# VHH binders against p49116, part 25

Target 1, 238 residues: p49116
Amino acid sequence: EGPLLSDTHVTFKLTMPSPMPEYLNVHYICESASRLLFLSMHWARSIPAFQALGQDCNTSLVRACWNELFTLGLAQCAQVMSLSTILAAIVNHLQNSIQEDKLSGDRIKQVMEHIWKLQEFCNSMAKLDIDGYEYAYLKAIVLFSPDHPGLTSTSQIEKFQEKAQMELQDYVQKTYSEDTYRLARILVRLPALRLMSSNITEELFFTGLIGNVSIDSIIPYILKMETAEYNGQITGAS

## First folded at step 17 (VHH)

Design hb6
Fold by ESMFold2, look of step 18:
Structure hb6 (fold): chain B 238 residues (1-238), chain A 119 residues (1-119)
Amino acid sequence: as target 1 above (238 residues)
Amino acid sequence: EVQLVESGGGLVQPGGSLRLSCAASGFRFEDYGMYWVRQAPGKGLEWVSFISWDSKYTLYPDSVKGRFTISRDNAKNTLYLQMNSLRPEDTAVYYCATHWLGSSPEDSRGQGTLVTVSS
């Protein structure tokens, strides 16, 4: 009935740990990535269409697409995160591991190819000058994907995806009226997201999680997370 | 050097309440998410709660949701866990923790405080 997303879903502001350490470490990288993950899940959970699907469907959708949402978030926030600096530090560490025979050559090749794909994806989005509205609708298109196995309510999910596509088309046509191919150039980037490995994303960004818990296993709890604002008062126990 | 010191554990009857504290030093506490984890006798580590750096997000597993409340005081570098409606299965050593600093999970948590819920 109404628009799929409101202006509140366009705002996507990531705050980084400060200051950035002189030597990048797992603690900083994991905190930075965790902030982006929570921001992305908060974003998805706040969408009325997502809320309408119910908890079991929501969990299944997010388990299927969290890595795509996270990757879009990396691209959108690449400058504020200093993502290129983080990835360069990871590459240097991997190159040292090759020299010291600490990791399998096949695994390192997989990880390096993934890093390269991630850098190229982020660069291509920056070159296209993707704006906040476009990112919001791209995230909605990947979130409401009906073709993942095991989903219920696939007809409704498909309707929400079509609505996101229609609203993106309307936005691009009004805002970029002189560029008849902008929508097509944006949409051809989406298939690359499906090929990003959630396993490698966890290895790169989430190795510091306590209890060696996978992102897939904590998604039900993240979707039920409580939100609050710090209002200048401290709520610690007396 | 990161230091995390838990306190507030003890013996409590079922249905009782207990409040744990964790004093943190050696890092900018206000910039990092914090966890409570526990280890019951004969079991591995189980996360119990998480709070984001700014307290905006809190997470709980189903086993404790509604009974436990995590909070933090960034001005005092202190993390808290309010535990209500305690059950015998909550008996464990409770640790506060942050993200792993390296390959050693023990480096990311304190020595723990024992909570015993019995009789």
Scores: ipSAE 0.671, ipTM 0.852, lowest interface PAE 1.3, mean pLDDT 85
Fold by ESMFold2, fold request of step 23:
Structure hb6 (fold): chain B 238 residues (1-238), chain A 119 residues (1-119)
Amino acid sequence: as target 1 above (238 residues)
Amino acid sequence: EVQLVESGGGLVQPGGSLRLSCAASGFRFEDYGMYWVRQAPGKGLEWVSFISWDSKYTLYPDSVKGRFTISRDNAKNTLYLQMNSLRPEDTAVYYCATHWLGSSPEDSRGQGTLVTVSS
């Protein structure tokens, strides 16, 4: 009942560590990525339809789609993050690992192919000039995907996804009325997200986050995280 | 040169409380998320709490949620862990850390402070 998303779900402001260090490092990359992850999870938690699914369904759903949400976030925030610079630093690190024989050649090839696919996806989204409303609906379509294995309540999830698709269609038609094919061009980009490996995303962006923990393992805790929205700045004193 | 100095550990009885502190320097503390981790005798490191750079988000594993509270004072470059309702299984060396702790060099965490919970 009512719109799936409101204007409050369009705002997606990523704040980066400032200033960018002279030499990019795991500390900066992991902090930047964790900020995007928390922003994405906070966004998902704020959606009434998501809240209505219940805690166990929420956890299962986010475990299934967090990498796709994260990748959409990377595309949306690519300029603010200086993502091209971050990816270049990662490529340089991987090339150094080849010289030191620290990683298998097959793994490095797999990771490089993933980086190429990520760059191509982000460039294609930038070329389409995807706006904040479109990103919000695309993230909702990805979030409410009923076809991931192991999900329950898939009928309700499918209904929410169809509603996100309908609202995106209405938005595109009204806002880009002269571009008949815009919706189709946008939606055709989504299947590429399923080609992104969550394991490789963790290696690229989260190697410093509590060491070897997977994002899957911390999702229940992130979804239950305490949020200090009204008291976001607190000086610690008794 | 990252430096993290933990303090506040000690011997307490079950049910007691302690407040740990961590003084940070050598990096822009206000820009990075921080962790408390612990190492119990005979066990590896386990995550105890996380706080985001701006304190907007705090995370706890189920073993300590409701008993431990992480906080930070960015003006003082200090991280805190308030530990209430302590149990013998909380006995460990506690470290504050940044994103480097897992596969990162040991210089991404402090010296540690020992907490012993025993009657």
Scores: ipSAE 0.642, ipTM 0.835, lowest interface PAE 1.4, mean pLDDT 85
Fold by OpenDDE, fold request of step 23:
Structure hb6 (fold): chain B 238 residues (1-238), chain A 119 residues (1-119)
Amino acid sequence: as target 1 above (238 residues)
Amino acid sequence: EVQLVESGGGLVQPGGSLRLSCAASGFRFEDYGMYWVRQAPGKGLEWVSFISWDSKYTLYPDSVKGRFTISRDNAKNTLYLQMNSLRPEDTAVYYCATHWLGSSPEDSRGQGTLVTVSS
């Protein structure tokens, strides 16, 4: 019917809390992560093809791929976020937990390896100098992944993924015609996303969720999130 | 030091309305998403509403959607919760919170304000 993505889907601007504090506390990290998560979900919501799949399918897709989308977002926004600094801060907080014997040795290793993987992935993406269009298409490819278990409308999802891939290919061919293997170099980075634990990501960036709330459980609500206009509500207003 | 002071709670009949307020201090209020959470007697803490730092987005669970409205005045460092069509099951201590933290020592909640919905 038309292209999967438009130029409006290329824009992906994350606004960080300002100014950055000297000491990055858990609140700063969580707020930053939340903004990125919401931005990613909002991005997905803005895609007509995504909307066409319906609420149930949309929820299932996002539940399956939110960690990958989030990670791509981290890579894309690494400079604005000062991601290396954030990760260092997370490590420092982790050290405190270690000293308090809250984590097993094995868990510590897993978490540290995860942090390493995140950093390496983001570094690798930076080395490739991935642009905004390429990120948009990569996110679309990840979003419209038909290979997650329990999905409905897999044929339609696959079609959207193929469309994303084709558009990416066309873009790369047009924009980077002298680099014959650029597309391949970009796509081979995607498997790294599947190796990352969503649970550990949630623990690192969304520590202390209320009660038994999880990212998984909150996703349906995020997808139904209302856009509000800031009008400075005052006390006594009905 | 982060301080949150909730107010506006009280006794109300079913179908009634209340407006809660939360005065925030000790941090850059305008930079952070804010939450309302509640704890009913004998139950765990649950989130009630979210508003982004820029008020661009609001979030509600199905249990309160259409009845509760979260808002904020960054100039006054104040968070609000308008509660309409109150039900007995809404009876709880209501807290404002920064972020989704609610079970850790780093939980930044106030003393809360009690809302009792009873005939």
Scores: ipSAE 0.733, ipTM 0.872, lowest interface PAE 0.7, mean pLDDT 90

## First folded at step 18 (VHH)

Design hd2
Fold by OpenDDE, fold request of step 23:
Order: structure tokens, then C-alpha cells, then sequence
Structure hd2 (fold): chain B 238 residues (1-238), chain A 119 residues (1-119)
């Protein structure tokens, strides 16, 4: 059996909405996030191993890990997205809600902690100087996670995850042979993804576009989105 | 229009073998992953096996792994399922399905072919 990932899966180019407004408004943030989400999902469906799994299983996997994939995408595309600026803008927008006393003190704390976790994770990945191959393998590892509740064919999923892990190990050993513990340093970052609330991520990045519709509910549609429609989404202005 | 036509089902004794075929038309077969599903009487539809567009990867449900083999011939727009060491539990209507991306959450399924395994 061939490699789980190829060089085509290493490419992960996010195109930001244009033009950038004077101040990052909610629509710009949501559009940027949506493009990243679409890119992440379509990246997943481009993997042959993912194609080999049943459609229901594929949908379930993505539903289970979309927040982790999205977060890895944020880290990978942090520079292109000007993530720090986006997060600052999100905080500024939240200030209105805070001033209007629309949020409880506990909720404010939760949201701010989440933003901090996102920033911290992305900073940590930047410090590690994670390359495109490593990101691809990390995304594959989180994608093919068999430990989510309700999944079917967990044995097969586990096999794919192991393959991703092995290929990452081989890549790191080959590319960074002088850094004996690089693999370990990279892998220990993954647990941080599980600490992040998908609900809060959804509220911060997608509330302006999806209304009362959840990311979970639209994942099947994203996965079935035509290439032309997706391309239009990433090349068009919002 | 997408069309999937299954064949090769029938009655077989436990331990026997069958080879299912699925003829595909109405889409670029070679560009999409394909898979088999089945539905037993009184049960819901379940995934059986899948194959990538280029045949580089295959996957199997735990219940059929080691016994079933999925393959495809892109030149013939045909999907296959070799079923060996069949068991009564394998009795079901077997469906062929595509991973075609059409903007709809629904998959395209054929009419199915009946597989009955007697004890």
C-alpha cells in the first residue's frame, strides 16, 4: 500500500478575502474562517484513504474533529490570515456585548480563555517552526482519530492514523535527523486541541454567517461542495 | 444522470463465494471513490467496503475484513466486490454507491443486488 499522503496534500494555500477592510468586521472574519474551514474539509476529502472510508464514516470523522482541523489550519495560516489581528478584532467586537451586559462574567471568562488558548497554541506551533509536511501529517492524525464516540470502522480508522504517525516519524527523522526529539515535541502539542471548545470556536468565527445553523449540520454540504463552488468561494470577495 | 447498477447476487451456502459488480454511468467514474453498502432485513444500511478513485487505498468494515475484497476497473466504469467465506450474517441487499460531490448530502445508490447465505 502506498503512502497515506502525497506532496499534493502538503499544499495548503488559503486565500483571504479582498480587500481587507480598515477594521476587521464580523463579516470579514467569518468569511476568512469559512474559507479555512472549506479548505480543511476539501483537503480531507482529497486523501485516498479518506475516500476509501464510507460516506457516513467520513462525515462522522469530520464532525468529530473539525475544530481540531480548523485550529491546526489557523496555526498553519496564521501569518497569511494575520491571526493576531483577527483575534484582537474578535475581542473588540466582544467588548460591545460585554458593555451591554449581554454576557455573564463566567461566559466572558470562558470566551477569553478560549481566545488565549487559540493564540497560545498557534504561537507554540510557530515557535516549533512546523513545516507543511508536518502540518499535513498532524491533520491526518487528528482526522483519523478512532477514539471519538459513535464512530464505526474504528479498526480501519486506527490503521490509517498509525500510517500517518509512521510517515510523520519517517519524515521528521529524514528531514530533521539532528533533532532527535522533534517528533515528540510536535506530538505533545496535539492534546491542546482537545481542550478547545468547538462551540466557542463556532461562536467566535462563524456566528455572523451561519445564524442558528451549526457547523455539524453543514459539514455534509461542505464535503459535497463542488470544486467550482469552492473555488468561487476562495477567489471571490465577501 | 448518475446511474449505478448492481449485479452478481444470489443464493449461496455458508462458506461459499460471490462476486458482485456495479456498472456506473453518468459521471466521471475515475475521479471518485466508490463503496459498497448493505442492508439486512430489519436493519439499517451499513457500510461494507470502500475504494479510492485510483485504487490506491481500500477499506473494510470489521465484519468483512479478510473475507471481502473491493476492486475497480476505471476503464470499464465498474466496481467489484469479491465475497469469500460468506456467512448467514452477510445476507442483505448490497448497494453500490459513489462519492460524487454534487452539493447534496445524499449519496447515489443503486437498486441493489440481493445476497442470501443459507446455513
Amino acid sequence: as target 1 above (238 residues)
Amino acid sequence: DVQLVESGGGLVQAGGSLRLSCAASGFRFEDYGMYWGRQAPGKGREWVSGISSDSSYTAYADSVEGRFTISRDNAKNTLYLQMNNLKPEDTALYYCATYEYSGRPEDYWGQGTQVTVSS
Scores: ipSAE 0.727, ipTM 0.877, lowest interface PAE 0.5, mean pLDDT 90
Fold by ESMFold2, fold request of step 23:
Structure hd2 (fold): chain B 238 residues (1-238), chain A 119 residues (1-119)
Amino acid sequence: as target 1 above (238 residues)
Amino acid sequence: DVQLVESGGGLVQAGGSLRLSCAASGFRFEDYGMYWGRQAPGKGREWVSGISSDSSYTAYADSVEGRFTISRDNAKNTLYLQMNNLKPEDTALYYCATYEYSGRPEDYWGQGTQVTVSS
């Protein structure tokens, strides 16, 4: 078997909606987030090991980890997306909802804590200066998680995850030979992804696109969507 | 139109071997991952094995790993499943499928070929 990821899997170019609105709004945030979600799903389906697992397994893996992949994508693309500005706009909108008594105090606390955790995660990844190869392997480790309920062929998934870990180790040791503990510092950040709430991510980033429908229900459609179809839907909005 | 035609099934004694073929047409076979599934009498469908478009990766259900080998010949637009050390539990209708990127979320499936393993 060849390498799990090739150079084609490390390119991860996010293009933001145009034209940029004068003020950030829920439509712009949702469209930006949708582009990142599509890019993340397209990235996953391009992996030969993922292709070999078949439709049912692919859908199950992505349903289990989409929020983790999305969060890694936010960290990787934070500058291109101006994520700090987006999160600030969300916080401002949330404060208006508090003043108008439209959300419970418990819900507001949960959402604000989630935003803080997300900011902390993205900042920690930026401070570690995680490069594109490292992000690609981290995403593969998250994608090939064998411990989710309902998965079949968990031995195959575990072997692919171990291969991603081995290839990340080899890459880090070769590329950052002077930094003997870089791999350990990178891997210690992964548990934080499991603490991110998919429910809150949907509220923060996907309310305008997805009415009452969860991301889980649209994953099979996103995985099958051609890039041309997606671009046509976004471009034809006016 | 996408067409997938399975062949090579039959009756075989436990411990025996069989090789299935799937002839593909109507799409660029070399661009897509392929897989085999099976459906035992009175049971739901089960994924058996898959292979990437370039054959660089294969995967197997736990129940068949070490006994079955998937392969493909992109020049002949053909998918194969070599089945060794067959067990009565392997008795099923075997079908090939593709995970095509276009259109609806459902995969294209063939008609299937029957494999029956006697004790």
Scores: ipSAE 0.442, ipTM 0.777, lowest interface PAE 2.4, mean pLDDT 84
Fold by ESMFold2, fold request of step 23:
Structure hd2 (fold): chain B 238 residues (1-238), chain A 119 residues (1-119)
Amino acid sequence: as target 1 above (238 residues)
Amino acid sequence: DVQLVESGGGLVQAGGSLRLSCAASGFRFEDYGMYWGRQAPGKGREWVSGISSDSSYTAYADSVEGRFTISRDNAKNTLYLQMNNLKPEDTALYYCATYEYSGRPEDYWGQGTQVTVSS
């Protein structure tokens, strides 16, 4: 069976909407996030092992892990997206909502805690200087996770995850041979992804869509969609 | 139009073998993953085996692992399923399907070919 990922799966180039608005707004943030989501889903469907599992399994896997893939994408593309600026704008909006008494204090606390966890995750990945190969393998490990509830074909999924783990180990040992603990340091960041709330991610980055669309419900359509159709159908691009 | 036509089914004794074929047309066969499914009378559809577009990866349901082999010939636009050591539980209508086909949320599948395994 050859390697799980090829060099084509390492390329992960996010293109931001143009023109850049004078002030960051909900529409720009939502379009930027939607492009990252689409890139992440289409990255997953390009993997031959993923193709071999069939559509029901593919949909179930992506529903279980889309937020983890998206969060890895945010960390990988943080500079291109100007993520720190986006999060600062969101924090200012939340602070204004408190002052204007527009949101419950409990919800705002949950959202602020999520933003702090996201910032910590992205900072830790940046400190490790995670490269494109490492991100690709981390995304594969997350994608082929056999322990999510409701999955079928668990033995095949576990086989592919173990292959991703072994290939990451081989890559790190060859490329970073002087850093004995690099692999362990990278892998211990993965559990934090399971703590990220998909509902809060939707609120932070996707509220501009239509206010009540869940990413779970559109995943089968995204997986089958051509790149050009994405710009016209899901985000209402303009 | 997309068309998938299965063949090669029939009646076999338990322990026997059959080879199924699926002739595909109306799309770029080499660009898509393919799979076999089956449906026994009175039961729902069951995924049996899948193969990537370039044949580099295959996957099998636990019930057929080690007994069935999926393959494809992209030059002939044909998908195959070699079924060995057949059991009465394998009796079903077998159909091929394509997935990751752009422009539709559901998979395309053929009419199917009947496989009946006597005990």
Scores: ipSAE 0.464, ipTM 0.791, lowest interface PAE 2.4, mean pLDDT 84
Fold by OpenDDE, look of step 18:
Structure hd2 (fold): chain B 238 residues (1-238), chain A 119 residues (1-119)
Amino acid sequence: as target 1 above (238 residues)
Amino acid sequence: DVQLVESGGGLVQAGGSLRLSCAASGFRFEDYGMYWGRQAPGKGREWVSGISSDSSYTAYADSVEGRFTISRDNAKNTLYLQMNNLKPEDTALYYCATYEYSGRPEDYWGQGTQVTVSS
């Protein structure tokens, strides 16, 4: 059995909508987010181990971890996305909603805390200077998580996750031999992903495109989309 | 149109073996992962085994691990399932399936081939 990931899975290039508007409106943010989401899911599709699990399991896995994958993608693509600017724009839009009394105080707090968590996570990953291989393996570990409720074939999923972890370990030992605790520092970042609300992420990044439709409900469609076609779908849906 | 045609099923004694085949057409077989599923009487569809497009990875349900072997021949557009040490609980309609990414949420699967294992 070959490696879980190859060099082809390390590549993770996000193409942003062009041109970037002077003012980052909801549409731009949602389109950018959608592209990242699609990229993340299509990345998963490219993994042979993922292909071997069948559509039902794959759909369930992605439904369970899309927020985590998305967040890792945000961290990885933070510079390309100008994530700080996007988040600032989101906050500004939120401020407008506050002024219009559309949100409760508790909800405002929840949303703001979520934004803070996103920022902190991405900043922490940047400080660790996570490379493309490490991101790929982290995403694989997240993807092949057997501990989500309702999953079938959890033993097989666990094996794949273990393989991802082992390969990450080997990579880190080889690449960062002088940093004995790098692996641990990287892995301890993963729990932060579980603390983030998928609902709030959806609200912040996708409300302008999907309305009252959930990301969960469209995941099967995204997974079925051709990589070359999703750009047209995004523009048509907005 | 995507077509999947299963064959190789039949009646076999417990402990026996069968080899299922799935002939695929209507799509680029070599580009897609494939998998076998089964549906026993009175039960829902169950994933049995899967294989990546390049055969580099295979996966099995716990119930068949060590007994079944999935393989494929991309040159022949054919998926296989070698089933050894069959058990009565393996009795089911076996079907092959693929994603065939087309923007549709549903999989493509064949009509299935019946496998019956007698005690």
Scores: ipSAE 0.743, ipTM 0.881, lowest interface PAE 0.5, mean pLDDT 90
Fold by ESMFold2, look of step 18:
Structure hd2 (fold): chain B 238 residues (1-238), chain A 119 residues (1-119)
Amino acid sequence: as target 1 above (238 residues)
Amino acid sequence: DVQLVESGGGLVQAGGSLRLSCAASGFRFEDYGMYWGRQAPGKGREWVSGISSDSSYTAYADSVEGRFTISRDNAKNTLYLQMNNLKPEDTALYYCATYEYSGRPEDYWGQGTQVTVSS
């Protein structure tokens, strides 16, 4: 077998809806988040090891990890997205929703805590100066997680995750040889991803999607989407 | 018109070998991953083995790893499964499938070829 990822898997170019409006709104936030989601799914399905696992396994893996991939994508693209501005607008919107209508105090605490955790995660990744290769391998480690309930073929998934870990280790050792603990600092960030709520992510970034379907329910359709339509969703173009 | 035609099944004694073939047409075979599934009586369809479009990666169900080998010949649009050290629990109808991005949520499957392993 060759390397798990090639240089084509390192490229992760997010194009934002143009221009950023004076007053951020639900449509801009949802369009921006949708582009990132589709970019992340396109990235995942291009991996040869992913292709080898077949549709049922692919769907199960992505259902289990899409929020983690999305969160890594937010961290990677935080500056081009102006993520801090988007999160501030979401907080302001939540404040207005409280004055306007009923939200439980417990739900508000959950959502605000999630926003704070997301900001902390993105800031910690920026302070570590995580590069594109490191992000690609971190996403692969998250994607090929054998520990999710209901998975079959866990030994194959584990082998692919181990290969992603080995290749990340080799990359960090070669590229950052002067920083003995860089790999450990990077890897300790991953458990925080498991604590991010997919339900709250949907509420923050994907509210108002057509129908009552969740991201989880549309994943089989997204993974099988024709490449031309996929690229249109990533760029907002036709 | 995606078409997948499996062949090479039959009756074999435990410990024996078979080689399955899957002839593919109606799509660019070399652009997509392919895989084998099987369905035993009273069970749902089980993924057996898969291979990436360029053959750079293969994967196997735990129950067949070390005994089965998947391969493909992109020049001939053909997928293969070499099955060694066969066991009675390998008895099933074996299907090939394409992992194609056609806009359909379900993969395309062939009609299958029967493999029966006697004790």
Scores: ipSAE 0.540, ipTM 0.822, lowest interface PAE 1.9, mean pLDDT 85

